# Miniprotein binders against q96jn8r1131to1294, part 61

Target 1, 164 residues: q96jn8r1131to1294
Amino acid sequence: TLEFLENHGKNILLSNGNRTATRVASYNQGIVVINQPLVPQLLVQVRIDFLNRQWTSSLVLGVITCAPERLNFPASACALKRAAWLLRGRGVFHNGLKICEKFGPNLDTCPEGTILGLRLDSSGGLHLHVNGVDQGVAVPDVPQPCHALVDLYGQCEQVTIVNP
Key: E = the ipSAE of ESMFold2; O = the ipSAE of OpenDDE; V2 = 0.75 times the mean of E and O plus 0.25 times the DockQ between their complexes.

## First folded at step 7 (miniprotein)

Design A32
Fold by ESMFold2-Fast, scan of step 7:
Formats: structure tokens, C-alpha cells, sequence
Structure A32 (fold): chain B 164 residues (1-164), chain A 89 residues (1-89)
């Protein structure tokens, strides 16, 4: 059973059996992590439930290879300078550096109801899925173990884990 | 320098957080026209801050510095307008 970890950004409230994450304040402090490692072929999916159009940027998702249980999360995922591979807007970022200019759809424009998925293939390639469609390999050869991360940043105030 | 860029990002976050707190207070009692102007400035400040982060991540510190400084200026202007909107004390 996939759930968000109890360790999360300070503006997060978990509900629905820790399957729904809501950012209850501000625009940041909204990082959540899935409760088990992202092992090959496991598809982790979240649905965008609520967007606040007051903000310009939206959610970030990706993986971290550090242990998340007691991690002191920064205000935003983009401040993670170690052990992080992130998808933000159209870009792919590794430890604070942009490694791909344009990958997949612009995450800042995905509407409510969009289902976003993360999956490792058998070779350790990280895939993004959008509404069931595999966008391809965003990051090759991700170190393991790694953990799926969602940053409810800006517009994105609520996500819910969705079964495949 | 790298330290100066990090300082600018920390200052931008601080000012954007302050502007957001003032916006939440202004929603209750503030002047609607001034609030609208402040929201526009705040949104532009956030946009420039986010763009500055992207340029820094691409290894372009000169553009990152420029955009972060512009974000700071816009955030400060938004704060001043919000303080004016709240004069109804």
C-alpha cells in the first residue's frame, strides 16, 4: 500500500489514509515522499486535485537517494543540492543543475485531474508518465535505493496517490 | 560570487514570504485597487525569482544575479504597496 511518509514539509497535511497531501499555507514547504523505495517497474502515480492560480509555478516531482524518514526538508525541492533528480516545468535537474532543457509536458500548465507517474525501468532509467502515457527516460541509471518525491509548490495545493 | 547569489536567493525568499503574509492580511481590510497592484508586482517577483533559480542551475550566474536582484526590487515594491493598502489601521 503506497502512502506519503509522516516526515514531510511543514505546510503539508496528510489525509485519506496518508494518500492525500494538502499544502495548507503559503506556496512552499510542501515536499512529500512515498513510503517505500521506487523499485524497478513500480509505478507511483499522483493526481493533481487542486490548483491555486494565484501562483505561477506548480508541482515538482522526482527522486531522492538519501533516506527520507528523518530528512530536514528545505522550503522547496529545488533547494536540494544533494542526491536529487527533479522534473520542474519542462526541465530535468540533478542536484541543483539543469541537465535537460525540455522533457515531457510543462508541469506548470498541467490541469487539475492530471495523473503524473514515476517509474524506474529495468536498467534504472527514470520515466515520467502523464495520464498513462510514458514520456520516456528523463534520467538514466538512477542510483538505488531511491524514493519518489512530490513538491506541492506554487499552484499545486493538493495531490492524491492513485493506483495504477 | 557564489555567496552573493545565495544571499540574493535567501533575501528573495524572505521578502516574498513577507509580501505573502501582508497579502493575506490585506485580503481582509486593505484597499482593493492597491491590493491588485501589489499582487501583480508579487507575481512578477515570483516569476523572476523562479527564472533566477533556473539560470543558476544552468550555470549562468550573471543572469541569475540580475533576475534575483529584479525579484528583490519587485518584492520590496509589493511590500510598500501592501503597507499602504493596510493604512486603514
Amino acid sequence: as target 1 above (164 residues)
Amino acid sequence: SEYYIDFLFLEAIKLLEEALKLLKEAEKTGDPELIKKAVELFEEAVRKYELAIEYAQEGNPLEAKKLAEEALKLAREAIKILEEALKKL
Scores: ipSAE 0.006, ipTM 0.349, lowest interface PAE 9.2, mean pLDDT 84

Design A33
Fold by ESMFold2-Fast, scan of step 7:
Structure A33 (fold): chain B 164 residues (1-164), chain A 89 residues (1-89)
Amino acid sequence: as target 1 above (164 residues)
Amino acid sequence: SEYEIDFLFLEAIKLLEEALKLLKEAEKTGDPELIKKAVELFEEAVRKYELAIEYAQEGNPYEAEKLAEEALKLAREAIKILEEALKKL
């Protein structure tokens, strides 16, 4: 059963059996991590439940290769310098460095109800899925074990884990 | 030096707090196009600042200093735009 870990950003409140994450304050401190490693072919999906249009940036998602159970999370996923591959806006980032200018749709413009998914292929390539559609390989050869991460940043104040 | 980095962080916090206060003042009555531009700059400034803290904690003061300076520049730009957005008063 997929759940968000009890170790999370300080502005997060978990509900619905740890399957819904709500950021209850500000614009940051909203990192959550899935409770199981992202193994090849496992599709982890979250639905965007609520957007606050005060902010221009929205959720970030990706993977980290460090153990998340006792990690002291930074205020934003973009502050992770090591062991992180992130999708933000239209960019792909590795440890704070932009490695691709334009990949998939702009995550800052995905509406409420959008289902975003992460999956590793058999070669270790990280795929983004949007409403069930595979966007292709965002990052080749991700080290394992790795863990799916969602940063409820800016506009995105609530997400819920959704089964395929 | 560590004192120089501490100073940059203190100044960045002050400017980011000022920008956030101005943003909240402008969000209801300011020019919406200018507010959107300022929010984009503010969010980028915050990201640079948060990354600077992480580099400093890892013992990389050179990169921390550079990112903190970038955050300061972006925060100042956001403040100028927000002040322009509020000029109707």
Scores: ipSAE 0.044, ipTM 0.520, lowest interface PAE 6.2, mean pLDDT 86

Design A34
Fold by ESMFold2-Fast, scan of step 7:
Structure A34 (fold): chain B 164 residues (1-164), chain A 89 residues (1-89)
Amino acid sequence: as target 1 above (164 residues)
Amino acid sequence: SEYEIDFLFLEAIKLLEEALKLLKEAEKTGDPELIKKAVELFEEAVRKYELAIEYAQWGNPEEAKKLAEEALKLAREAIKILEEALKKL
């Protein structure tokens, strides 16, 4: 059973059996992590439930390679450097640096109802899925164990875990 | 050096809080084009501020100071634009 961990950003409230995350204040402090390691072939999916278009940037998703249960999360995922590989806008980021300029659709423009997925392939490549469509390998050779992360940043104020 | 960084952090958070207050006021009646530009500057200021805190915690005060100074500059720009947006009632 996939759920968001009880350890999360300070502005998050979990509901729906810890399957829905809502950012209840501001624009940041919205990091959530899936309760199980992202093992090869496991597809973790979230649906964008609510966007506040006052903000220009939106959610970030990716993986972290450190244990998340007791981690003191920073205000935004972009401050996670060595342990994190992140997809933001059209970019792929690691170690506080943009390592790929354009990958997949622009996450800042995905509408409400969009389903975003993360999956590791058999070779450790991290895939992004958008509305069921595999976008390809965003990050090769992800170290394991790793954990799927969503940062409800800016526009994105609510997501819900959905089954394939 | 550490005191200088602490001062920059206090100044940055004060400006960011002022910008957020102005954004909430502007979203109802302000010029949408100016609000969009201010939001972009505000979000970038916040990102740099948050990264500055992390660098300071990891023991790199030189990078923390540079990022905090960039956050201050961006926050001031956002506030100026928001004040202009509110004037165009």
Scores: ipSAE 0.036, ipTM 0.455, lowest interface PAE 6.9, mean pLDDT 86

Design A36
Fold by ESMFold2-Fast, scan of step 7:
Formats: C-alpha cells, sequence, structure tokens
Structure A36 (fold): chain B 164 residues (1-164), chain A 90 residues (1-90)
C-alpha cells in the first residue's frame, strides 16, 4: 500500500497509517516522500486537506531520483540542487532551475479538496493529474528509479494519499 | 576572509528572516492586508534564496552561496520595510 516514508521534513506529523501528512509548524520543513518508486502505470494521488491562506505559495510536488529513506531533507524542496524535478506554481523546475514557465494549473491556487496525481508514462514522461484530468507531460525522460515527493510548503498544511 | 564573511551572512540572513516572521505575525492582526500580502511574497522569496544559499554552500560552491545569501538579505529587508509600513496603517 502507498504510504509516506517515516523519513520526512522535521515539521511533519504522519497519521492515518502514514497516509496523511500534516505540517504542524511554520511554513517549511514539510517534505514527504511516497514509500515506493514511481513506476510506469502507478498513479500516486494526494488530496489537499487544509490550506492556511496566511501564505501566498502552496504545495510543490514532483520526483527525486536519489534514495529517500535516509536523505537529510532541506527546508524546502526548491533547495534541492541534485536529482529533483519539481512542479511549483505554474513552473517546472530541474535541480532549482526553471525549465518551463507555464504548465498546467497554478498549484498556488488549487483549493482544499483538489486531488493531485503523478504518473510516469511508458516513455518515462512525468504527468500531472488534477482531479483526474491528465495535464500532459511536465518532464520528459525522468531517470529511474524515482520517488514521488510532496512539499507541504506555505499554504498547504495537510495532504492525504487517496486511491485512484 | 570569505569564509568568515559567508558564515556572518548566513547568521545575518536567518536573524532578519526571524525578524520578518515576527513582524508578519504582528501585522496580520491589524495591518493593511494588501501590504501584508506583498510582504509575505517577499518573505517567501527571501526564504527560498536563503535555503538555496545553504545548499550551494554544503555542495562546495561558496561563491554562489554568498550571492544567494546577499539576495536573501536584500529581500528580507524589503519585507521588513513593507511590514513596518503595514503596521502604521489604521
Amino acid sequence: as target 1 above (164 residues)
Amino acid sequence: GDEYEIDFLFLEAILLLEEALKLLKEAEKTGDPELIKKAVELFEEAVRKYEEAIEYYQEGNPEEAKKLAEEALKLAREAIKILEEALKKL
């Protein structure tokens, strides 16, 4: 079953059998990673449960290609300078560099209840799904193995893994 | 030298970010909401630059780390200035 790893950002509390992640403090230190590699055909989905609109930025999601079980996570996913492909706002980022200006909906404006999904296609393309709708290929040719990552940054204080 | 300058920049940056966060919490109670929103955007950008600076420093790139830490300082000071202005508005 899909779960968040017990190795996570220091402001995270896991509950609901490690399927719910809550950021209990501040605006950062909220990185969580799914417990198994994102392989083709696997759709990993999280639901936005709670937004704190004090902050303007919201969750970041994407993939990392390093082993996450003992990784010392930075305060935010955008600080990852190696082995990271991230979706933030409308941008696509590789190792901190913006590689696409405008992809899919603005993640900073997704309301509570939004279901966000990550999936690899057979060619290694990373897809974003929003409420079941495929937004297309955000990143081509993602190296394997890779792991789905969610950063509960800013507004986003809680997410829950949901079944497809 | 540059070693001491970088350590001092990181200390200055985190202290200013802590000051900005303190002012944000105070301003959100009674401050001008449009100015608060602008200050939050600047604060978040400052935090991202600071976090990037730490990562570059840990990876052995102190030149890029210093540049990013200086950018974080500038953004944090701008956020503080706007927050002080927000607190003046009735």
Scores: ipSAE 0.014, ipTM 0.429, lowest interface PAE 8.3, mean pLDDT 85

Design A4
Fold by ESMFold2-Fast, scan of step 7:
Structure A4 (fold): chain B 164 residues (1-164), chain A 89 residues (1-89)
Amino acid sequence: as target 1 above (164 residues)
Amino acid sequence: SEYEIDLLFLEAIKLLEEALKLLKEAEKTGDPELIKKAVELFEEAVRKYELAIEYAQEGNPEEAKKLAEEALKLAREAIKILEEALKKL
């Protein structure tokens, strides 16, 4: 069953059988990773549970191709300069560089209750799903194995893994 | 240059921590429009700072220094706005 890994950012508390992640302090140190590789056809979904409107930026979603079980996470996912493909705001980022200006909705404005999904297609393309709607291919040809990552940054203080 | 970068990082984290402390105080009594502007500047400063650390660790001190200096400038601007917000309680 899908769970967040016990290795996570230092401000994270896991609950609900490791299916809920809460950032209990500050605005950063909120990276969590799914316990299974993101294989084609697997749809990994998280629901935004709590937003703190003190902050303007919100959660980041994406994949990493390095092994996450013993990784020393940086303060934010955007500091990952190796092996990372990330969706932040409306941008797509590869190893710290913006590779697309506008993709999908602005993640900084998604309300509580929004369900965000990551899926690989049969060609290795990474898709973002928003409330069940496929936004298309954000990143082509993602190397495998890769792991789904959520950064509870800024506004986003809690997410829960939900079934497809 | 490595020593200069270390000093920039120490200065940046001190200013970011000062800004966060002022932000916490300002949210109780401060002007919400000024607080929103300060939060935006603070978040941009943090992003630049975190990226600067990564470049330094990868052996690119020139980009790290540039990003750290940008983070410092943004953090100082955020602090100035928060101080103004607190003056008008």
Scores: ipSAE 0.084, ipTM 0.553, lowest interface PAE 5.5, mean pLDDT 86

Design A5
Fold by ESMFold2-Fast, scan of step 7:
Structure A5 (fold): chain B 164 residues (1-164), chain A 89 residues (1-89)
Amino acid sequence: as target 1 above (164 residues)
Amino acid sequence: SEYEIDYLFLEAIKLLEEALKLLKEAEKTGDPELIKKAVELFEEAVRKYELAIEYAQEGNPEEAKKLAEEALKLAREAIKILEEALKKL
């Protein structure tokens, strides 16, 4: 089944059979990646378990197309130098550059209990799902294979993989 | 946001590394007054950078941003003096 990879940011602790990720320090170094490629129609979902309000930004999620199993993760997902498409706040980012100003709800304001999902459609479009609601295509024509990632950044200190 | 602070930290460490490189080269110029001034600016920049990291980790982003910007300013001043020292010889 779906699990977080054992290769992750240095502030992450995995538990619950590698289905729960907790950031145990600071506000960064919290990148985790799903253990299986995001194939068309696979819906990968995580639930926000705990928010620490001393920080202002919150989780980032998206896809990476490089092999994640031995990747040396940067302090934050937005510092990934190649092959990343990310959703942060209301923006869509590719390799650190903002490519869309407003997409979906503001991820910095999602409360505890929110379920966030990533799905690739048959045309290669990356979709965001929020509490079961498809927000539409955030990124068209994503190269494959790609892998779903979550950056437990800022407020977001814990997420758990939720099966559909 | 914390992402803005992270970007400032990346810029600060880049400038501090550049200043250190120039400082090592400028030691060969033999102008001790310029070198001394650049060292003082560099040391203050490092101090403010480290303090900025501490405030960011403790959840005070406003103070962290202020200190990081001060570190950048000091590092740029040190670099400018070192570039002048290198031009002389």
Scores: ipSAE 0.252, ipTM 0.572, lowest interface PAE 2.9, mean pLDDT 87

Design A6 (at its last look DockQ between E and O 0.04; V2 from the best seeds 0.00; counts 0 for: pae O 7.8 > 1.5, pTM O .738 < .8, placed apart)
Fold by ESMFold2, look of step 8:
Structure A6 (fold): chain B 164 residues (1-164), chain A 89 residues (1-89)
Amino acid sequence: as target 1 above (164 residues)
Amino acid sequence: SEYEIDWLFLEAIKLLEEALKLLKEAEKTGDPELIKKAVELFEEAVRKYELAIEYAQEGNPEEAKKLAEEALKLAREAIKILEEALKKL
């Protein structure tokens, strides 16, 4: 069963058997990590439950390659460098740099109810799914093991893990 | 020198905290278009500031300084816009 790890951003409250993450303060400190590493047969999906349109940026999705149980999380995912590959807005980021200008939809415009998924293919490529539709390979050759990460940033105040 | 970078980080976080206070005030009564622009600048300033901290911790003070200066510039612009938004009550 998939759950968010107890080690998470300081502004996160876990509920619903650790399947729901809520950012309860501010705009940041909202990093959560899925408890099981990605494998080719595993599709990790989260639903956007609540958005605060005061902000213009929204959630960040991605993977981290270091062990997440004891990691000291920064205020936001953008400060994770070598250990993370991140989808933000329409861009893909690694090592503090945008490595792809446009991939998939603009995450900053996804409405409440959107289901976002992450999966590895057999070559280690990271796929984004949006409402069940595979958007293709966002990141080739992601090192394994890696864990799915969500940063409840800005607009995004709550997500829930959902089954395929 | 090291002291120049420390001052930049201190000033940048001070201005980011001030911008956040102004954002909370302006969201209630301010001009929505000015607030939207200020939010965009604030969000980018925060991202640059957080990345600057990481570069400084990794022993890359020149990149850290560049990012902190950019964060400070964006924070100042956000504050200017927020002050304007609050004047048009």
Scores: ipSAE 0.104, ipTM 0.604, lowest interface PAE 5.7, mean pLDDT 87
Fold by ESMFold2-Fast, scan of step 7:
Structure A6 (fold): chain B 164 residues (1-164), chain A 89 residues (1-89)
Amino acid sequence: as target 1 above (164 residues)
Amino acid sequence: SEYEIDWLFLEAIKLLEEALKLLKEAEKTGDPELIKKAVELFEEAVRKYELAIEYAQEGNPEEAKKLAEEALKLAREAIKILEEALKKL
């Protein structure tokens, strides 16, 4: 079953059989990674459970192509300078560099209850799903193996893995 | 945004580390009055940085940003004075 890895950002508490991640402090140090590689056609989904509106930015999600089990996570996913493809706000980022100005909805404005999904197609294209709706290819040709990452940043203080 | 606060914290840590390195070097041969002034600025920068972390923890990003910017300014001033303290005749 899909779970968050026990290796995570220092402000994270895992519960519900490692399927719920809660950021217990600040606005950062909230990176979590799914325990299985994102293989083609696997849809990994998380639900936004709680938003703290005192912050302005919100969750980031995407993939990393490095082994996550012993990785020393930076304060935010956007500080990853290698092996990272991330969706933040309206943008798509590769290793900290914005490679697309506007893709899908603004992740900083998704309300509680929103279900966000990541899926690789058969050609290695990374897809974002929002409440079951495929937003299209955010990143073509993602190297494999890769791992789904969620950064509980800013407003987003809790997410739960949900079945497709 | 919180990404500005992240950048300020990273920059402040970098400058505080640079100031500490210069302070250790200046203590050997530097002007004692300039060293004293630099220590006071460095200590205030550390206080502002720690307070900025506390406000970020409490969910006050505006105050955190302000204090981090003040810490950054004080750290830069300390570095400049330490560089002067190390100036050879």
Scores: ipSAE 0.431, ipTM 0.725, lowest interface PAE 1.8, mean pLDDT 90
Fold by OpenDDE base, look of step 8:
Structure A6 (fold): chain B 164 residues (1-164), chain A 89 residues (1-89)
Amino acid sequence: as target 1 above (164 residues)
Amino acid sequence: SEYEIDWLFLEAIKLLEEALKLLKEAEKTGDPELIKKAVELFEEAVRKYELAIEYAQEGNPEEAKKLAEEALKLAREAIKILEEALKKL
């Protein structure tokens, strides 16, 4: 079963069998990691449950290739400088450096109810799915094993892992 | 903004760095003293933005905002100096 790991950001409260993550304070410290590593053709999805419009920006979605159980999470995903491939807004980032300016829809404007998915293809390409639609390869060659990461940042206050 | 704006800071730094490159090129053709001063101010602005980003990332948006505002002030001052230098060309 896909769940968020107990090792998470300081402002996160897990519920629903660790399938729901809620940021209960401030706008940051909201990083969570999904327990099972991504394997080829496995689609991992999260639903945006709640947005708080007093903040700007929204969730960051991506993968890490370091051991998530021992990771000391920073306050925000942008501070991940190692082994991180992240989607924020319309950009793709590797270790904090923007490597793609425009990819897929703007994550900052995704409404509540949006289902975001990550999937590795057979060549190691990381795909973004939005409401079940494959947006293409965000990162062409991701090292394995890797784990899906969600940063409940800014507006995004709650997400839930959902089955395809 | 009273909340984290680190991504905006990153974009601002990119712009400032580009401005610095242009200024250094202009130093060869303009008033060297004024251009040099502008460069120094932009460099300081960049440093403050970088520090602001660190504070923002650490969850201290108030200090981040303060530093960003200071950086912006320096950048605006640098622009004024450049405008003055351009009048002498």
Scores: ipSAE 0.017, ipTM 0.275, lowest interface PAE 7.8, mean pLDDT 86
ESMFold2 (binder alone), look of step 8: mean pLDDT 81; pTM 0.793

Design A7
Fold by ESMFold2-Fast, scan of step 7:
Structure A7 (fold): chain B 164 residues (1-164), chain A 89 residues (1-89)
Amino acid sequence: as target 1 above (164 residues)
Amino acid sequence: SEYEIDFLFYEAIKLLEEALKLLKEAEKTGDPELIKKAVELFEEAVRKYELAIEYAQEGNPEEAKKLAEEALKLAREAIKILEEALKKL
């Protein structure tokens, strides 16, 4: 079954059989990673459960290609070394560098109840799904193996893994 | 130089800590619009700072310096806005 790894950012508390992640402090240190590789055709989905409007930025999601089980996570996903392709706001980022200006909806404005999904197509393209709607290819030719990553940054204080 | 990068990191974390302190004070009674603007700047400053540290560790001091300088500028701007938010009480 899909679960968040026990190795996570220091402000995370896992519950609901490691399927719910809650950030219990501040605005950062909220990285969680899915417990198995994102293989082609696997759709990994999380639901936004709680938003704290003290903050303006929100959830970041994407993939990481390094082994996450023993990784010392940085305070935010954008500081990950070359190993991450991330969706933040409307941008697509690799190691903090914006590689696509406008992709999909603005993640900083998705309300509570939004379901966000990540999927690799048969050609290795990373897709974002929003409430079941495929937004297209955000990143072509993702290196494999890779793991789905969620950074409970800013507003987003809780997410839960949901099955398709 | 290594000395210059270390100094920038020191100044950046100091300003980020000052901004967070002011943010906690401002969120109680400060101008909500100015607080939101300051939070955006603070969050971006933190991202730049953390990325700068990673670049320095990877042996890219030029990019690290650039990002640390950007973090400093953003942190200073956030502090100015938070001070304005508190004055408009």
Scores: ipSAE 0.007, ipTM 0.372, lowest interface PAE 9.0, mean pLDDT 84

Design A8
Fold by ESMFold2-Fast, scan of step 7:
Structure A8 (fold): chain B 164 residues (1-164), chain A 89 residues (1-89)
Amino acid sequence: as target 1 above (164 residues)
Amino acid sequence: SEYEIDFLFFDAIKLLEEALKLLKEAEKTGDPELIKKAVELFEEAVRKYELAIEYAQEGNPEEAKKLAEEALKLAREAIKILEEALKKL
């Protein structure tokens, strides 16, 4: 039932019942959003399917607290100035400002096949999961409702939503 | 990095939009010779901006960055000249 919204970055093509997102051009314009709000204990997971080493930066993921269905996405998730908490490289960003220097593994170096997950705990803490392993709280007290966002940036040209 | 290129693109488009706004205002009351010079710089900035986008899409970020920086410089020069054209309002 989890799918990517039809409102997405202009370089995205959705396939596999809107469960696979492919960036078909350039390095940017690759933002996708999950169709359901991220409610506590829901684990949203994506698998990195294809990396293009022509680029240096890679996938960004996180949450937004604005309604995504009609949002005019910027070229990069990190350009979102309001209501965005993002994981990029080893950093945690709030509305473009770095709020944590080193959190979890470096997302720019995750290989093809890596499964990345986002989950809210009962206290509103945002957790990153890497290959099923909880990395801890990246962001405390995320406002509700919020929506899981993936930016297929740079190297990351394809992701697929994965159960469980 | 690609983020630096994106920030340059953002800055370039904002300055191009500002230059266009000033150009429309200057056409009413500004110095015609200064306006002509600003138009030439603005058009060159747009060409370099568009070329930068093409190089980024082709996977040449180094050339894209150089072109975006040149577009930004030309847009700033156009704005400066348009501000001079409007100085005596």
Scores: ipSAE 0.028, ipTM 0.433, lowest interface PAE 5.8, mean pLDDT 87

Design A9
Fold by ESMFold2-Fast, scan of step 7:
Structure A9 (fold): chain B 164 residues (1-164), chain A 89 residues (1-89)
Amino acid sequence: as target 1 above (164 residues)
Amino acid sequence: SEYEIDFLFLEAIELLEEALKLLKEAEKTGDPELIKKAVELFEEAVRKYELAIEYAQEGNPEEAKKLAEEALKLAREAIKILEEALKKL
């Protein structure tokens, strides 16, 4: 069963059998990682449960190719310099640098109830799914093993893992 | 230099703390549109600052300095806007 790892950002509280992550303070220190590697055909989905409109930016999601069990997470996913491919706003980022200007919808404007998914295709392409709709390949040839990551940054204070 | 990086980080964290303090004051009675703009700048400043720390820890002081300087500029701009938001009370 899919769960968030017990190794997470300092401001995260896990509940609902480690399937719900809540950021209980500030705007950062909200990185969570799925407990299983993202293998081809596995669709990992999270639902946005709560947005705090005090902040403007919202969640980031993507993959990391380093082992997450003992990783000392930075305050935000954007500071992951190595082994990270991230979707933030409308952009795709690799190790802190923007590699694509406009991919999919603006993640900073997704409302509560939005379901966001990550999936690897058989060629190693990373796909974003939004409310069940495949947005296409955000990143080709992702190295494996990789792990799905969600950063509950800014507005996004709670997400829950949901099944397809 | 090691000294320059340390100084920039101290200055950046001080400005970020000042911006956060002003943001909390402004959110009570300030102009909502100005507050939203300031939040965007503040969040970008924080991202740059955090990335600067990671580069410094990895031993890339040139990139760390550049990012820290960008964080400082954005934090100052956020503070200016928050002060303006408060004046429109």
Scores: ipSAE 0.006, ipTM 0.303, lowest interface PAE 11.1, mean pLDDT 83

Design G1
Fold by ESMFold2-Fast, scan of step 7:
Structure G1 (fold): chain B 164 residues (1-164), chain A 83 residues (1-83)
Amino acid sequence: as target 1 above (164 residues)
Amino acid sequence: GKVEITVTKDGDKYTIRVEFDGKTIEITVEFRPDGTIRVTVESGDEYLIDFAKLALEEFEDGDLDLLRYYIELALEYAEELLE
């Protein structure tokens, strides 16, 4: 069963059997991680439940290759300087470096109800899915094991894990 | 991008300027005569505020220990004001 880990950012409250994450304060400290490794062909999906439009930026999605169970999370996913591949806005980032200027839709403008998915293909390519549509390979050759991460940053104050 | 931090003291007023990738955030900490501390943060970008916090972690040693404490208070206060 897919769930968010109990180890998460300080501003997160988990509910709905650890399948819903709510950021209850500020704009940051909102990192959550899925409870099992992202193995090839597993599609992990989250739905955007609530956007607070008083903030300007929105959620970040990606993977980390370090063990998340006892990780001391930084204020934002973009502060991760190693073992992190992130999708933010229109960009793809590896350890803080932008490696692609424009990939998929702008995550800062996805509305409530959008379902975002992460999947590894058989060659280790990381795919983003938006409302069921595969956007292609954002990152080739992701090391394993890796773990799906969602940063409820800025506007995005709530997400829920959804099944295919 | 390179992170640059400049600290200026004028009496009981401390101005911390953080520059990152051509963006600037200015944090002012003022110790007022009535015993209160006034904190002002001038920024158009919450992402820059997070990087300012990260940059402050790089200055864990040296002459800025007390100032670092006040900067951390200022950044936390800015977060609460933005709520």
Scores: ipSAE 0.016, ipTM 0.403, lowest interface PAE 7.4, mean pLDDT 83

Design G12
Fold by ESMFold2-Fast, scan of step 7:
Structure G12 (fold): chain B 164 residues (1-164), chain A 80 residues (1-80)
Amino acid sequence: as target 1 above (164 residues)
Amino acid sequence: GSDEYLIDFAKLALEEAEKAIKEGDLEKALELLRYYIELALEYAEELGDEELKRIAEELLKKAEELLKEAEKLKKEEEKK
């Protein structure tokens, strides 16, 4: 079953059998990673449970191609300078560099209850799903193995893994 | 740096500065506010989003007001 790894940002507490992640302090140190590689056609979904509107930015999600079990996570996913493809706001980022200005909905404005999904297609394209709707290919030709990452940054203080 | 990252940093810095003022740690408050204002001036021209620019201007104004308050309280404390 899908779970968040025990290796996570220092402000994270895991509950619900490691299927719920809560950021208990500040606005950062909220990176979590799914416990198994994102293989083609596996749909990993998280639901936004709680938003704190004190903060301006929100949840970041994407993939990393390095082994996450012993990785020393930075304060935010945006500080990952290698092996990272991230969706933040409306942008797509590779290793901290914006590679697409507008893709899909603005992640900073998704309300509580939104279900966000990541999936690789058979050609290695990374797809974002929003409330069950495929937004298309955000990143082509993602190297494998890769691991789904969620950064509970800013507004997003809690997410829960949702089975399809 | 991300515009959003700078805004969130600013909000945290102002929150910590307000807490320091309330706790009477005026030296900490002054250090936090001076550091934030210096950082904000360095990145002032980089914000392109109009809404984030407005938010940043509001946060900068609040930081300057808190700095004046903390400096006034520090001077009053030192006169005793």
Scores: ipSAE 0.006, ipTM 0.315, lowest interface PAE 10.6, mean pLDDT 82

